# Ledger of designs, part 28: VHH binders against Ubiquinone biosynthesis protein COQ4 homolog, mitochondrial (COQ4)

Target 1, 235 residues: Ubiquinone biosynthesis protein COQ4 homolog, mitochondrial (COQ4), of Homo sapiens (Human) (q9y3a0)
Amino acid sequence: SDGAGPLYSHHLPTSPLQKGLLAAGSAAMALYNPYRHDMVAVLGETTGHRTLKVLRDQMRRDPEGAQILQERPRISTSTLDLGKLQSLPEGSLGREYLRFLDVNRVSPDTRAPTRFVDDEELAYVIQRYREVHDMLHTLLGMPTNILGEIVVKWFEAVQTGLPMCILGAFFGPIRLGAQSLQVLVSELIPWAVQNGRRAPCVLNLYYERRWEQSLRALREELGITAPPMHVQGLA
Below, E stands for the ipSAE of ESMFold2; O stands for the ipSAE of OpenDDE; V2 stands for 0.75 times the mean of E and O plus 0.25 times the DockQ between their complexes.

## First folded at step 13 (VHH; framework vhh_7b2m_4)

Design q06 (from i01 with F27S L103F; at its last look DockQ between E and O 0.85; V2 from the best seeds 0.00; counts 0 for: pae O 4.5 > 2)
Fold by ESMFold2, look of step 13:
Structure q06 (fold): chain B 235 residues (1-235), chain A 120 residues (1-120)
Amino acid sequence: as target 1 above (235 residues)
Amino acid sequence: EVQLVESGGGLVQAGGSLRLSCAASGSTFSSYDMDWYRQAPGKQRVVVASIYSGGSTKYSNSVKGRFTISRDNAKNTVYLQMNSLKPEDTAVYYCAAGLDTYFWGSEDYWGQGTQVTVSS
């Protein structure tokens, strides 16, 4: 059953009825305004329990994933040495992550804390997924515009099976213009699905130990190929 | 822009060794991922070894344990130490440089190649 009190920082225990209402409300709001990342977070936290258990168990079976679960690294402005990342060579993961942040005008501290997951280990798993989301944008070369987010959601849906990713992948396209929708359906979705199937679980990567790694090397390690087009101008 | 010049190829007896060098020009050599490819007569060009800007290496199964790729960023040079050479290693060896960014705008630069011939 539901937790009786706080199990971790920011935990808000909720009943099954409260979770149902939060899930329905957050789903409606996220479909209405996909930039409400707080509502996407609520949706994931209230609907993802079984899938989070599958992801956690899969991480435990992987040596690197198990280390992540034990050490609980975080990607935030308080844990990142931005000066060090800036000093890394062009083409390194760390430097290209900063490029992603700068080009898209986002920060690692944009993500809301986890509140509605009634298991502290699973709460970490969904928190890690949110932080890894920006790494996926960097790896895939996708912007944070509507089209880019949908492409990443397709990759994430294949990788994680999280209900919020599946909903975003299938219903996000409703907001696209005709050209973007055509390109999405004919080229970008097949690419995202193929890469999502081929890549190992991206939650099992300890990105904080890989800042110096060549982005090319990492993409090759993951089996990620170049997208059929650049989506920055198609927003 | 990067220019690559290979050297060190030649004729060698089976079981012998050669060291290939690839001299690079360019101020950003340390940022590039470097590869050695080879192309046997009538075959497709294939990668045999890679050394990434971060220092990690990768080898094809056919050369693993026999070849060693290394780089010297101070000299803008990448090396391929080839030991225990076999006649099947006979090919033109090419040096290549590439760089991936967030935008994927990878730039590939190639040398002219150096012949390696391994005799019985």
Scores: ipSAE 0.549, ipTM 0.808, lowest interface PAE 0.9, mean pLDDT 86
Fold by OpenDDE, look of step 13:
Structure q06 (fold): chain B 235 residues (1-235), chain A 120 residues (1-120)
Amino acid sequence: as target 1 above (235 residues)
Amino acid sequence: EVQLVESGGGLVQAGGSLRLSCAASGSTFSSYDMDWYRQAPGKQRVVVASIYSGGSTKYSNSVKGRFTISRDNAKNTVYLQMNSLKPEDTAVYYCAAGLDTYFWGSEDYWGQGTQVTVSS
């Protein structure tokens, strides 16, 4: 282990071998329990280096993405004005995001800090990806049940190309019953893929500046269509 | 439930102007996205202009630069200023109010429509 100090807060320098072991272990655990967000995080960090470079470069080419990389906004309970979000009209991005958090009992603070990415800027990119995940649930209207998570992972896989997303998308369905699997394959995956391909890179959105924007307007802007069925009732 | 009532339609000569109004009932007007649709005889109903709860606007290509949509939340009213009217703008114009929620729950309300006739 070259005695190089941490590159950023929470950075843990690791050898390629260590990264490989972490990747294998985290993959196994993530497959066992997809709700282990910490393992998913480790998997993303240890396998995503090349893909993160591509994503970073894509962000640099976009004016809003470049601004995000420069200003490095964070989404957490410490950075969000929950009172403001609560005061926003129904149907706004901010109000509906808050509703998502409440209904699904999710906190923005549940996102693990980046540790195993050996580049400070790339570390932020993956952190932004993690923090935007719940926003994607909001945009896509997907719950945090197994089916909803799989749909979001398919969307993310298409959008980012991250190995962890791809793996999650493919192995997630293993836990589904036959009927749910049929719906997933016949309707939801095609929908997620189509929307993922059509939408611009969602990491380039400065969400913190769009709390007042209508969710409908934003979906329309991004070309996101309604899912073919109500997923909340399926799983 | 939101009730919508359109007004301001009528007969106008080509090149003329009309201003449509849509008054909405209820106290939550500001939460709704407001749309103007039109339906010409024998044609499908199409959206011509939208103003979202956040204030952003969208126009169809056919009316862009000629029509302006605006809203007054204090009056619970959405407007469509129509300038440089053409015979092809002849249609029944409908006001719609919509709300999309996280779970893709949609509430849509429609007015009864107002006739706009543009003569050559």
Scores: ipSAE 0.028, ipTM 0.372, lowest interface PAE 4.5, mean pLDDT 88
ESMFold2 (binder alone), look of step 13: mean pLDDT 82; pTM 0.835

Design q07 (from i01 with Y32H L103Y; at its last look DockQ between E and O 0.01; V2 from the best seeds 0.00; counts 0 for: pae O 6.4 > 2, placed apart)
Fold by ESMFold2, look of step 13:
Structure q07 (fold): chain B 235 residues (1-235), chain A 120 residues (1-120)
Amino acid sequence: as target 1 above (235 residues)
Amino acid sequence: EVQLVESGGGLVQAGGSLRLSCAASGFTFSSHDMDWYRQAPGKQRVVVASIYSGGSTKYSNSVKGRFTISRDNAKNTVYLQMNSLKPEDTAVYYCAAGLDTYYWGSEDYWGQGTQVTVSS
């Protein structure tokens, strides 16, 4: 009960002390079970304010990013025409996004709404990041298993600087087996960092206008190269 | 049977123009990205132009502004219009088709090539 009142749908106003407690608790819960997406969301919402401002400001300076901030597109089952995406040819962004969802058994609606960001525009930015996260899995060819999520977090840490991405990238590997850890450090992290530095900010891409685009064309536009190995069979 | 059949190659003087065609059959042409490669004597095969399934294009620096790639999905054909030809453009030109999926991809199909020779 902060008394500030809601700034957007689903907003839960919290004091700085409440945010600190939520950040600490959600960090502990996310380390315990990285699949607690609700706790990862709480962590991101309570710790990322400064970097969200930096991301918002750079989006404003990019013509496509500014249009995204203005038009506020969403990627959810209520906004997607799944039938249209299914009808797109193999190798299109939209068709391969559905392939990612299917093979990993995930849905665009598994994300919690943004609750703890005390700025309406920044709340959209973190919501957009969450929706883009699945696009990154598709672009990078990464599964949602532990190793795949860590690789994506390294890319995202380079791209966004969000504290939750940095923490996931740095501490996520403590649960990996020796083989997975070795290939992560020697091959996958260098690849993810190199591609993250080379690619333009992936939040500035208007994916909802690109469903028909060749995935190969988009990867080349972003400067993303194939990973050194397939991660789907590794833990 | 999948086929990519190049045509339009030949001998042309420097400064001239040539139009290559590549007729595709046996696969879903509209879903594939199409590339033109060339291989000069003693060198590796390199891409010179690409046209993606959505119609966007990409060119190597050596041909940018001189070559134009296009496609006609109704005729399952990709074209390479080559203007302002130089002796350095002399090579066997290959048509290729491929696509990326979520798991990434490689070139699926290749033509046999057509010789382009540019005389000084």
Scores: ipSAE 0.506, ipTM 0.769, lowest interface PAE 1.0, mean pLDDT 86
Fold by OpenDDE, look of step 13:
Structure q07 (fold): chain B 235 residues (1-235), chain A 120 residues (1-120)
Amino acid sequence: as target 1 above (235 residues)
Amino acid sequence: EVQLVESGGGLVQAGGSLRLSCAASGFTFSSHDMDWYRQAPGKQRVVVASIYSGGSTKYSNSVKGRFTISRDNAKNTVYLQMNSLKPEDTAVYYCAAGLDTYYWGSEDYWGQGTQVTVSS
């Protein structure tokens, strides 16, 4: 175990074997208890190395993505000007994001720090992914119920190719009733996949510079269509 | 399995007090927000009080100053102290966990609720 110190804050150096064990353990725990977000995070970090490289490279090729990688913006309560967001017009990205946080009782600070990625830049990429998750809910108009989460995971899976997203998307439906499952398979998954394929990489959006932008305009820019009506009733 | 079990409900006279408890299991309690909801007959379920993992609290306007939400992380329990109860507080009270929404919604995990009846 070459005594290399931590590469970034909260970094825990691990061997390939340790990562494998962590991956297996976290997967089992996540399946057993899907509310163990910490385990999901571990799973993502330990399995996502290759995919994260691809994502990073993709970000480097995009002017806005490259800037994000350079400037390393964070989305947290310490970085967000909530007063500013609150003052923004209705329908703006910032106002709608704030509304989302309030309605769904989600805090940006609930995101686990990255620990098991052995590259500082890749560690940031996965951190950015985590922090953008709630933004994707806002962008897609998806609630934080099971159905909404599954839809977002499908979208993320298509966008990022991250194993944890794929797994989440795949196993999520197991807990749904027959009716919900039917809607999910017939309408929501196709919608998520289509939009995920059509939209540019959402990690390349500098959201912090677009708070004033109309959410509608942003959706149009990205080619994101309105969600099926069945989801609106679930919000 | 996530479990939420409410207790402490009952019949009380207007102006009286009750203390509700919700025992939680199946998730990391200390890292999650907890909420109390209530549903009156013929009405929609509404949030009454919330306590965040950091200890901050939020109340609906209807109960502000009368109700107090608290948590004991060692016991995995959230409490709702209800003072100065009114007949309009009559409802089934439910405990909910604000589970981190990375992958799964929290809306599917509700306790059975506990009936609170306030008599005039």
Scores: ipSAE 0.017, ipTM 0.275, lowest interface PAE 6.4, mean pLDDT 86
ESMFold2 (binder alone), look of step 13: mean pLDDT 84; pTM 0.846

Design q08 (from n02 with S30R; at its last look DockQ between E and O 0.82; V2 from the best seeds 0.73)
Fold by OpenDDE, look of step 13:
Structure q08 (fold): chain B 235 residues (1-235), chain A 120 residues (1-120)
Amino acid sequence: as target 1 above (235 residues)
Amino acid sequence: EVQLVESGGGLVQAGGSLRLSCAASGFTFRSYDMDWYRQAPGKQRVVVASIYSGGSTKYSNSVKGRFTISRDNAKNTVYLQMNSLKPEDTAVYYCAAGRDTYFWGSEDYWGQGTQVTVSS
């Protein structure tokens, strides 16, 4: 372990062997309990280095993405003006994001800080991915139940190519009932894949500047269609 | 009860202008995107112009530079200023209100339409 100090806040330098062990352990745990966001985070950080480089480069080639990389916006309770979001019209991105948080009892602060990425900029990219995850739930109209999470993971897998997304997408269905599985395979996965392929890289969106934008307008801009069914309560 | 009532349609000569109005009631107007559609005889209904709740606008290629969509939230009214009208613009024009929400899904409301006829 080259005695190099931390590259960023919360950075934990690790050897390749340590990363391998962390990856294996976190993968096992994430499969066992997909709600272990901390384990999913560890898995993403330890396996995603190459993919994160590709994502970073993609962001650099996009004007909005480049700006995001430069300005390093964060989505947290400390950065969000919740009063502003509450005051926005229903159907706006900001109001609907807030609705998502409320309905699903989720906080933006539940995201673990990046620790195991040995590049400061890439560490931010994966942090941004984590923080945008809930925005994707909002954008796609997906709940935080198992089925909804799987659908979002399929979308993310197509969008980012991150190993953790791919793994989550493929192994997530293991716990689904037959009916949910049938709907997932026949309708939701094809929809997620199609929209994931059609949409530009969603990490290149400066969401913090789009709170007033209507969700419909944003979906149209991205070429994202409404979900084929109401997924709330299916799993 | 949700209502959208279009007005301002009629007969106009090519090169002329019309201003359509759509008065909305029965829903929270400011939270909806407003659209103008048109349907020509024997053709499908197509979107002409949209003004979103955030204030941005979008136009079909066929009407860009000639048509202007605007809204007055205080009056619950959306407008379509149509300039340099062409015979190809002849259609029934429909006002629509739409909103996407995270939890409730999509909502759409339609007016009854107003006839616009452009003579050569």
Scores: ipSAE 0.824, ipTM 0.923, lowest interface PAE 0.5, mean pLDDT 92
Fold by ESMFold2, look of step 13:
Structure q08 (fold): chain B 235 residues (1-235), chain A 120 residues (1-120)
Amino acid sequence: as target 1 above (235 residues)
Amino acid sequence: EVQLVESGGGLVQAGGSLRLSCAASGFTFRSYDMDWYRQAPGKQRVVVASIYSGGSTKYSNSVKGRFTISRDNAKNTVYLQMNSLKPEDTAVYYCAAGRDTYFWGSEDYWGQGTQVTVSS
């Protein structure tokens, strides 16, 4: 509301009060219906300013992260060559990313432009985080069901510190049955936290230049280990 | 169905060289990561070199600079060139194949091994 027009394409300037209302409303709606991914996006955009600055600053200090900030690569339906990815060998990052998309019946997160971040560089950072989210599902071997998303949120909370990740990690489990909650707390959270601490900042990886890389090699490079169990049937 | 057959082992003098081969069949070789392991008498099997489907390589510290792993996707064969051999390199050498998927590994295969003996 500072009388400035949009700071980047699709920017919607909002006052601090409007951001507070958007944050509260989106948090409530995401708790009510966790499949409202648009509400999770609003929550992240309205609550993340300080953390996004920290993430941007660490990306600037990392040579690969700085290159990502400069070149602004995207993982979207408009930038991916799906035919090329399909032609890659099984077990490559690109091919297994397609397997993740197919098994979970999802598409790349390319249709949610960033709107409520009042800095164009930080808007790119949160957009990159959203695109990297699907890479994390692939790297960690996690489905998009409720349990799998919570596990990824714990990894992301450790990696990023974003308020929406912290809130999703702590409050997402209220929708779980007793068995899923038990394994989440006793086995999956410790695993996700350990991997999140061990792995380098995943925003500093240029995934678009690694499609041909062996997934096993990449997991070894990042220090990511197999989860203690398969999550697909638990939810 | 799946077969990994090591060859090229034998007796060699310290300081000498030896080239191991592993012929693969029954799977799509180019999509697999390939490893060489060794097992000395009375010890655990350990990895000495890896070559990933994308062509990158990794070596254990005990063999780095002396061993070279390579692959020929047209011949479905992985090689281990072993130079500057030491008596400590005496072991049964195993070829292994594997890969990770989104589901975390699906198929891991092992050869029967080939003996390498390095005399002083």
Scores: ipSAE 0.590, ipTM 0.796, lowest interface PAE 0.9, mean pLDDT 87
ESMFold2 (binder alone), look of step 13: mean pLDDT 87; pTM 0.883

## First folded at step 15 (VHH; framework vhh_7b2m_4)

Design r01 (from q03 with G106S; at its last look DockQ between E and O 0.41; V2 from the best seeds 0.00; counts 0 for: pae O 4.3 > 2)
Fold by ESMFold2, look of step 15:
Order: structure tokens, then sequence, then C-alpha cells
Structure r01 (fold): chain B 235 residues (1-235), chain A 120 residues (1-120)
């Protein structure tokens, strides 16, 4: 395998054969247990190279996206001022992001660091995508239960084309009950696809500068409409 | 008690202007997004202009360039300046206040409405 040292913090250099084995193993494990978020992360890191290049290149062409690539903002417990976010008015992006975290009992630090991407800039892009994923839950009004995650994956698949998002969108429904599956197919997928097609690239938004922005204003800016029903009680 | 009270409606000739006001009380006005809706006879109530808590605005295509929404947080008041009025603008105009949460898209409060009638 390649003897080059780390390109960034946590980097694990791997050969193409090692990447192939990691991709196959993580795909199998993620299909078997979609709650293995570490395996979903490995899959994304080992299979998404060309798509990450496409995403990076479009970020470079967008003024806000280019600024994000240059400044490398992070959304984590170590970078967030939770006290400041709590002080924001209800209905602001920052306050509602905290509400999402509280209701779903998650934190920004539950995301695994990027390890298997052999380009420092593309490693940032996939790391940024993972952090933006929780913003998408907030923007779309989706919980972190299995149905909500599938809906977000459909939006992300349309937006990004990442192989991990496509796999999650198509194979995640295997474990849904009949009512949830019917609602997903008839109502939620069409809604997620429509929003994903009309929204601008969500990676080009500098969320850390928008904490004070009205969530309603941001949803309107992105063309995100109300979901056809509340998902929290269905999964 | 929360109140939204519209004023400034009336009868006006086509091409004329009106300015609507909506005085708010009973809630933290500066944190709310404010909307003007209108409802023509026999039709659905639709939004025509919005002003968000941060001051940004949005307009429906039918009124863009002719209507201007503004807010004065010190006076708890939102305004709708309506210029170049057309007979198609005839409707009851409603003030609404809302804010989205992570899981909710709703208007929390509504005014009683004020009639605007535009004659040829």
Amino acid sequence: as target 1 above (235 residues)
Amino acid sequence: EVQLVESGGGLVQAGGSLRLSCAASGFTFSSYDMDWYRQAPGKQRVVVASIYSGGSTKYSNSVKGRFTISRDNAKNTVYLQMNSLKPEDTAVYYCAAGRDTYYSWSEDYWGQGTQVTVSS
C-alpha cells in the first residue's frame, strides 16, 4: 500500500484494494444494520471520490461555497457557542437547531472523523456534508428515527448524488412497517425529491453565519415547503 | 391577549395607492415573521408579502414591484404600501404573525382583516 503519511488529522492512507474491501464490507454492514453510522461513513469515504470532486467543483464556482472551502468552518461541540445559540429568539435557525438536537437527543460530536479520503479538500467536503446533514433535519423538519432519516437521504441523494445517500434512500425502507412505507412512497418521497430538485446546493450555505436568521426565511430561500405530515409518530 | 389590528383599507381608483398598517400586541413582535395575506371573494386566502424577523422580504409575483412591506419593531407595527392598484387587488387583507420551529410551519396569530376595493 502507499507509505505516505497523513494528509490531515485522523487520515488513514489506504491502497485502492483496501478501499475496495472497505467499501464492500461497509456497504454490506450498512445494508444489514443502517444504524451503523460508522459503516455508512466508511462507505461514503471509500466510494464517493468522483461525486465529491463534482461537489467541490460546484462549491468553488459559488461565492458562498468558495468561502466555505477557504475558511473551513465546523459545526461541532468545540466550535459552537451553545449559550449564544440558546439566547437567540425562538424561530431562529440557531435556536431551532438546538431544539432539533434536544428533541432527538443527539449532538454534533456523534459524527465520526473523516479517515479514508486521500485528498485534504475532499475530506473537508465530506466532513462538511456530515455536519450539514443535521442542518437538513432542522430545515426539512425531520426526526432522526428511521423514517425521517430515509426522507432526508432522498433529499440528499437528489442534491448530492453520493453513493451512500442513494443506497440509504433505496434500501433504508426494508425495515419500515406497512403504514410508514405507504406514507413514504405516496407522500414523503415525492415531497423530498421536489424539495431537493428546487433547492440550491445546500453545501453552499454558510450556516454558521445564519444562526440569527429566521428559519422560515431560510426555508423560503431554499424553497423548502412543509412536509405533508408529521413524521415523529410514524416510525 | 394577543391582538393584530389592521387599518388603512378602503375604496380607491385603479392606479391609486393605499397604505395598510397592522398594530401588534401581546407577544414579542421582533422575533416574529409577519405576513400580509389577501382573500378575494370566493377564493382562497393567499400570501402577498412577507417580512421576516431579520428584515428580509418576499413578494408574490402578482404584487412584486407595486407593494412594499415594512416593519417598525419599536412600534410593533407592520405596513403594506400598495401602489399602482388594480381591480384584481380587491380583497380582504389580513395581517398574520408566525414563526417556524424545527417541526412546525404555522401562523400563530391572525388579524380581523381590512377591506380593500379597487374600482376602474
Scores: ipSAE 0.589, ipTM 0.816, lowest interface PAE 1.0, mean pLDDT 87
Fold by OpenDDE, look of step 15:
Parts: sequence; C-alpha cells; structure tokens
Structure r01 (fold): chain B 235 residues (1-235), chain A 120 residues (1-120)
Amino acid sequence: as target 1 above (235 residues)
Amino acid sequence: EVQLVESGGGLVQAGGSLRLSCAASGFTFSSYDMDWYRQAPGKQRVVVASIYSGGSTKYSNSVKGRFTISRDNAKNTVYLQMNSLKPEDTAVYYCAAGRDTYYSWSEDYWGQGTQVTVSS
C-alpha cells in the first residue's frame, strides 16, 4: 500500500473494498433516511468517480468553469460576506440566497467535507456541487421540504448525472402522499427535467461574482422557468 | 397601497417618439425589477423592456435599438423612451414590478396601461 499521504484536506484514502462497503452502507442509510446528508455525501464520493470526471471535463471546456477549477472558490460562512449580501437589493442573487438560508435555517457550512475521492480536482468538483446545492434551491425557488429537495435532486440528476442525485430523485417520492406524488410526477418532475436540460451546467457559474445580479436576470440567462406551482404549500 | 401609474401614451406618427413614464408608490421601488409590457389588439401581452434592480437592461428583439428603458429610484419612476416608432408598436403599454419573477405571470404589481397609437 504505497503510503501516499492525503491528497487534500480531509482526504481519507480507502481501498476499493472499503469504498464498496462504504457505498453499500451509505446507500442503505440514505434510502432509509434521505435527510442523512452525510450518507448521501459518502455515496456520492464513493460512486461518482466516473461522473465526476465527466463533470470536470465539462467544466474545463467552459471558460468560466475552467476559471472556477483554477481559482477553487468556496461557498462557506468564512468566505461569504454576509454583510455585503444583506446590503444587496432585494431580488439580487446574493440577497435571495441569504434569504433562503435564513428562511430555511440552513448554513453554508452544513455541507460535509469531501473525504473519499482519490483525486484532488475531482474532490473539489464534488465539493463545489455540494456548496452550489443551496444556490440551486435559490435559483429554482425550491424550499427544503421533501418536495423541494426531490425537485432539486431531479434537476441535479439531469445536470450532473451523479448517481446520488439519481438515486435521491427516484427514491425520494416513496415518502410522499398520493396527492403530492401526483403533483410531483405530473408537474414538478417534468419541470425539473426540462429546466435541467435547458440550463447550462450550473457548476460553471461563478456565483461569487454574481451576487449583485438580479435573480430574475440570472434565471433568464439560464433559461429557468417559473415553477408550475408553489411547492412550499404542498409540504 | 401599491400603485403603478403609466403616462405619456398617445397618438404619434410613424418615425416619431414617445416617452412613457410609470410612477410607482407603496413599495420599495429600488428593490424591484421593472418591466414594460405591451399588448396589441388580439395579441398576447409581451415584455418589451426590463430594467433590473441592479440597473441592467434587457430588450425584446422587436424594440432593440429603438427603445430605452431607464429608472429613477429617487422619483420611483421607470421610463420607456420610444424612438422610431412603427405602426406595429401600437398597443397598450403596461408597467410591471417584480422582485423574483420568471415571466409576466410572476409580476407582483401591474399598472392600468397607457395606449400608444402609431399612425402610418
């Protein structure tokens, strides 16, 4: 076992067998409790290697994505100027993101650090994916209730192809009532898929440079349409 | 009470100019994206120009180069300068305000509209 030290902070080198076990265990737990974000994270890291390469390559082909890969911006409480965001106009990406965080009682730091990806650059890609998740909630106007999460997962699945997103998208609905399920299948999933296909890769957006941008303008730029219904009232 | 009041509409000859104004009250104007829509007889209401809270502007292809949208936050007013008017520009023009809008149906507030008629 060539004692290659950690490739990045929090990197835990694992054998293929260990990865397999982690994948199986985390999958089971994530299915049991989809709110176990830590398990979802483990699952993504252990199963997403091929997909992450594709995403990375996609990012490299995009000028803004390439810049992100080079500069490695982070979205955390330590990197965000919350005071600045608070001072931004209502309707701006930054202000609406902040509002999202406040309303949903979510912190940018809630995201687990990457641990089980054996490539430093790919580790960043998955980290960026995680950190952009809440931004996608903001962009899509989706709450953090079960419906909102499922919708975002469908969008992410289409955008990234990550197995964890796909799994989350498919298994999330199992806990929904009949009415919610109907709405999800008839309206929300098609909407998420359509928007996911239409929008460019959302990982290629340098969000940190767009705080002042109107959320509406950004949605228009990305081709994101209005959700078919108010999802918050359905949960 | 929220109000959007359009003014400046009227009859103009082709090639002429008009300046529309929309005076807003009852909400934090500076925080809103402002839009001008128009609806021609028998046609759907369509956006012609937008000015975001950050000051960026967007125009429909049909009015690009001819129309200019601007805002004065101190006066809570949005403007639409319409130059080189064409008969096809004949419509009722509406002012709308939104904070988090995707499309026209997501606008928070609407004016009553002002008639613009361009004669050939």
Scores: ipSAE 0.023, ipTM 0.459, lowest interface PAE 4.3, mean pLDDT 88
ESMFold2 (binder alone), look of step 15: mean pLDDT 88; pTM 0.887

Design r02 (from q03 with S104D; at its last look DockQ between E and O 0.71; V2 from the best seeds 0.71)
Fold by ESMFold2, look of step 15:
Structure r02 (fold): chain B 235 residues (1-235), chain A 120 residues (1-120)
Amino acid sequence: as target 1 above (235 residues)
Amino acid sequence: EVQLVESGGGLVQAGGSLRLSCAASGFTFSSYDMDWYRQAPGKQRVVVASIYSGGSTKYSNSVKGRFTISRDNAKNTVYLQMNSLKPEDTAVYYCAAGRDTYYDWGEDYWGQGTQVTVSS
């Protein structure tokens, strides 16, 4: 047969040939139009299997990561108590996550469901990674403009090794103007790489238990430093 | 008007103790992370101890085990208990308050500083 039967609610079983075609097509479409985040998701799901296994295995070895794999928390509109998060003090992780969403005009539910991963546990891992992506914007202080996304992709590439993160980090800059490209290469990439190497695996953090934590305390716990400049005004 | 007012500095012999206080006003103290910095003559200002809004603490290696930071949210005050003082601890000590946001880092408010001098 061309693929495994459904393993989770949104699963679309595909054969190896179908996965190859999806990977090639989504890669081409993501290069053509980087705003097709649905195609970036397809690329990650069809090309990341080996790396997802590595990430899952390291999560199992970490006590907090193992709890995440067992309890399967989600960061979505249906699971978040936005009223509670809004009641938290300014400077807490939860309140600053809401600030990130508001400033950038995004929501937790803008991502498509996982479809093409043929292992239920690995499907959760890539889903968790996508939800953590917005937490990384908050932790790193990066907007969702093109430059900010590229900087986060460099951090994620160092942290995860996912093929889609590596491709986004290397090919995303094609769309940048000269000034943005210069500051990216000279200042932001070195910063993102240093922080990505220093921080523990960010998938091992149970963010839902840390909403009340000082953002500064969390950044220092992870070894995340301030970026060398504000990216919001550079776009 | 925001104010951070340090007190408790002075001259002390090596091996002695001092307790610094920093009284805060004009902002929501309980939501801020509080820090003690010091600046020795000819050196840059460096953090020696931090206490976050949730109560957790962090210390520089040069003072760990000798200094203790604490806060009293009811009195809007942060303290630095300094034990086993050495001449190298001689510096102006500054209280600072900061609150990271998603896109801003750093200290928002600074005190005037209080001199600590440790004699041999």
Scores: ipSAE 0.613, ipTM 0.814, lowest interface PAE 0.8, mean pLDDT 87
Fold by OpenDDE, look of step 15:
Structure r02 (fold): chain B 235 residues (1-235), chain A 120 residues (1-120)
Amino acid sequence: as target 1 above (235 residues)
Amino acid sequence: EVQLVESGGGLVQAGGSLRLSCAASGFTFSSYDMDWYRQAPGKQRVVVASIYSGGSTKYSNSVKGRFTISRDNAKNTVYLQMNSLKPEDTAVYYCAAGRDTYYDWGEDYWGQGTQVTVSS
């Protein structure tokens, strides 16, 4: 076992066998309890290597994505100027992101650090994916209830192809009532898929430079349309 | 009450210029994106120019280089400077205000429109 030290902060070197076990275990747990974000994270890290390479390559081909890969911006409580965001006009990306956080009682720090990716750059890509997740909630107008999460996962699945997103998208609905399931299948999933296909890669957006941008403008730029219904009232 | 009142329309010869104004009231103007639309007879209403709350602008291809959208937040007014007017620019011009939030894809507020006629 060539004693290669950690490649990045929080990196836990693992053998292929260990990764396999982690993948299996985390998959089982995530299926059992989809709210186990930590297990979803482990699953993504252990199964997403090929997909992460594709995403990285996609980011490299985009000027803004390449810059993100180079500069490695982070979205966390330590990196965000919450006071600035609060001071921004209503309707701005920054203000509305803050609104999302407040309304849904979510913190940017809720995201687990990457641990099981054996490539520093790919580790960043998956970290960026995690940190952008809440931004996607903001962009899509989706709450953090089960229905909202499923919708965002469908969007992410289409955008990234990450196995964890795909799994989340498919297994999430198992806990929904019949009415919610019907709406999900008939309206929300098609909407998410359509928007996911239409929008450019959302990981290539330098969100930290767009706080002042109107949410409407950004949605227009990305081709994101209004959801067919308000999801918060359905959960 | 939300109000958008367009002014500055009229008859102008081809190659001439007009400046449209839209005075807004009843909402926080500075946080809204402002749009100019036009509707020609028998045609659909189409966006001509947009100025976002952040100050960035967007133009339709048909008016790029000829029209300029601007805003004065202190006066709650959006402007459309129209230069090098063409007969094809003949339409009713509408001012619209829009703002999206996290939870609400807001409906646009609309003015009553102002007629612009460009003669050949």
Scores: ipSAE 0.813, ipTM 0.916, lowest interface PAE 0.5, mean pLDDT 92
ESMFold2 (binder alone), look of step 15: mean pLDDT 89; pTM 0.900

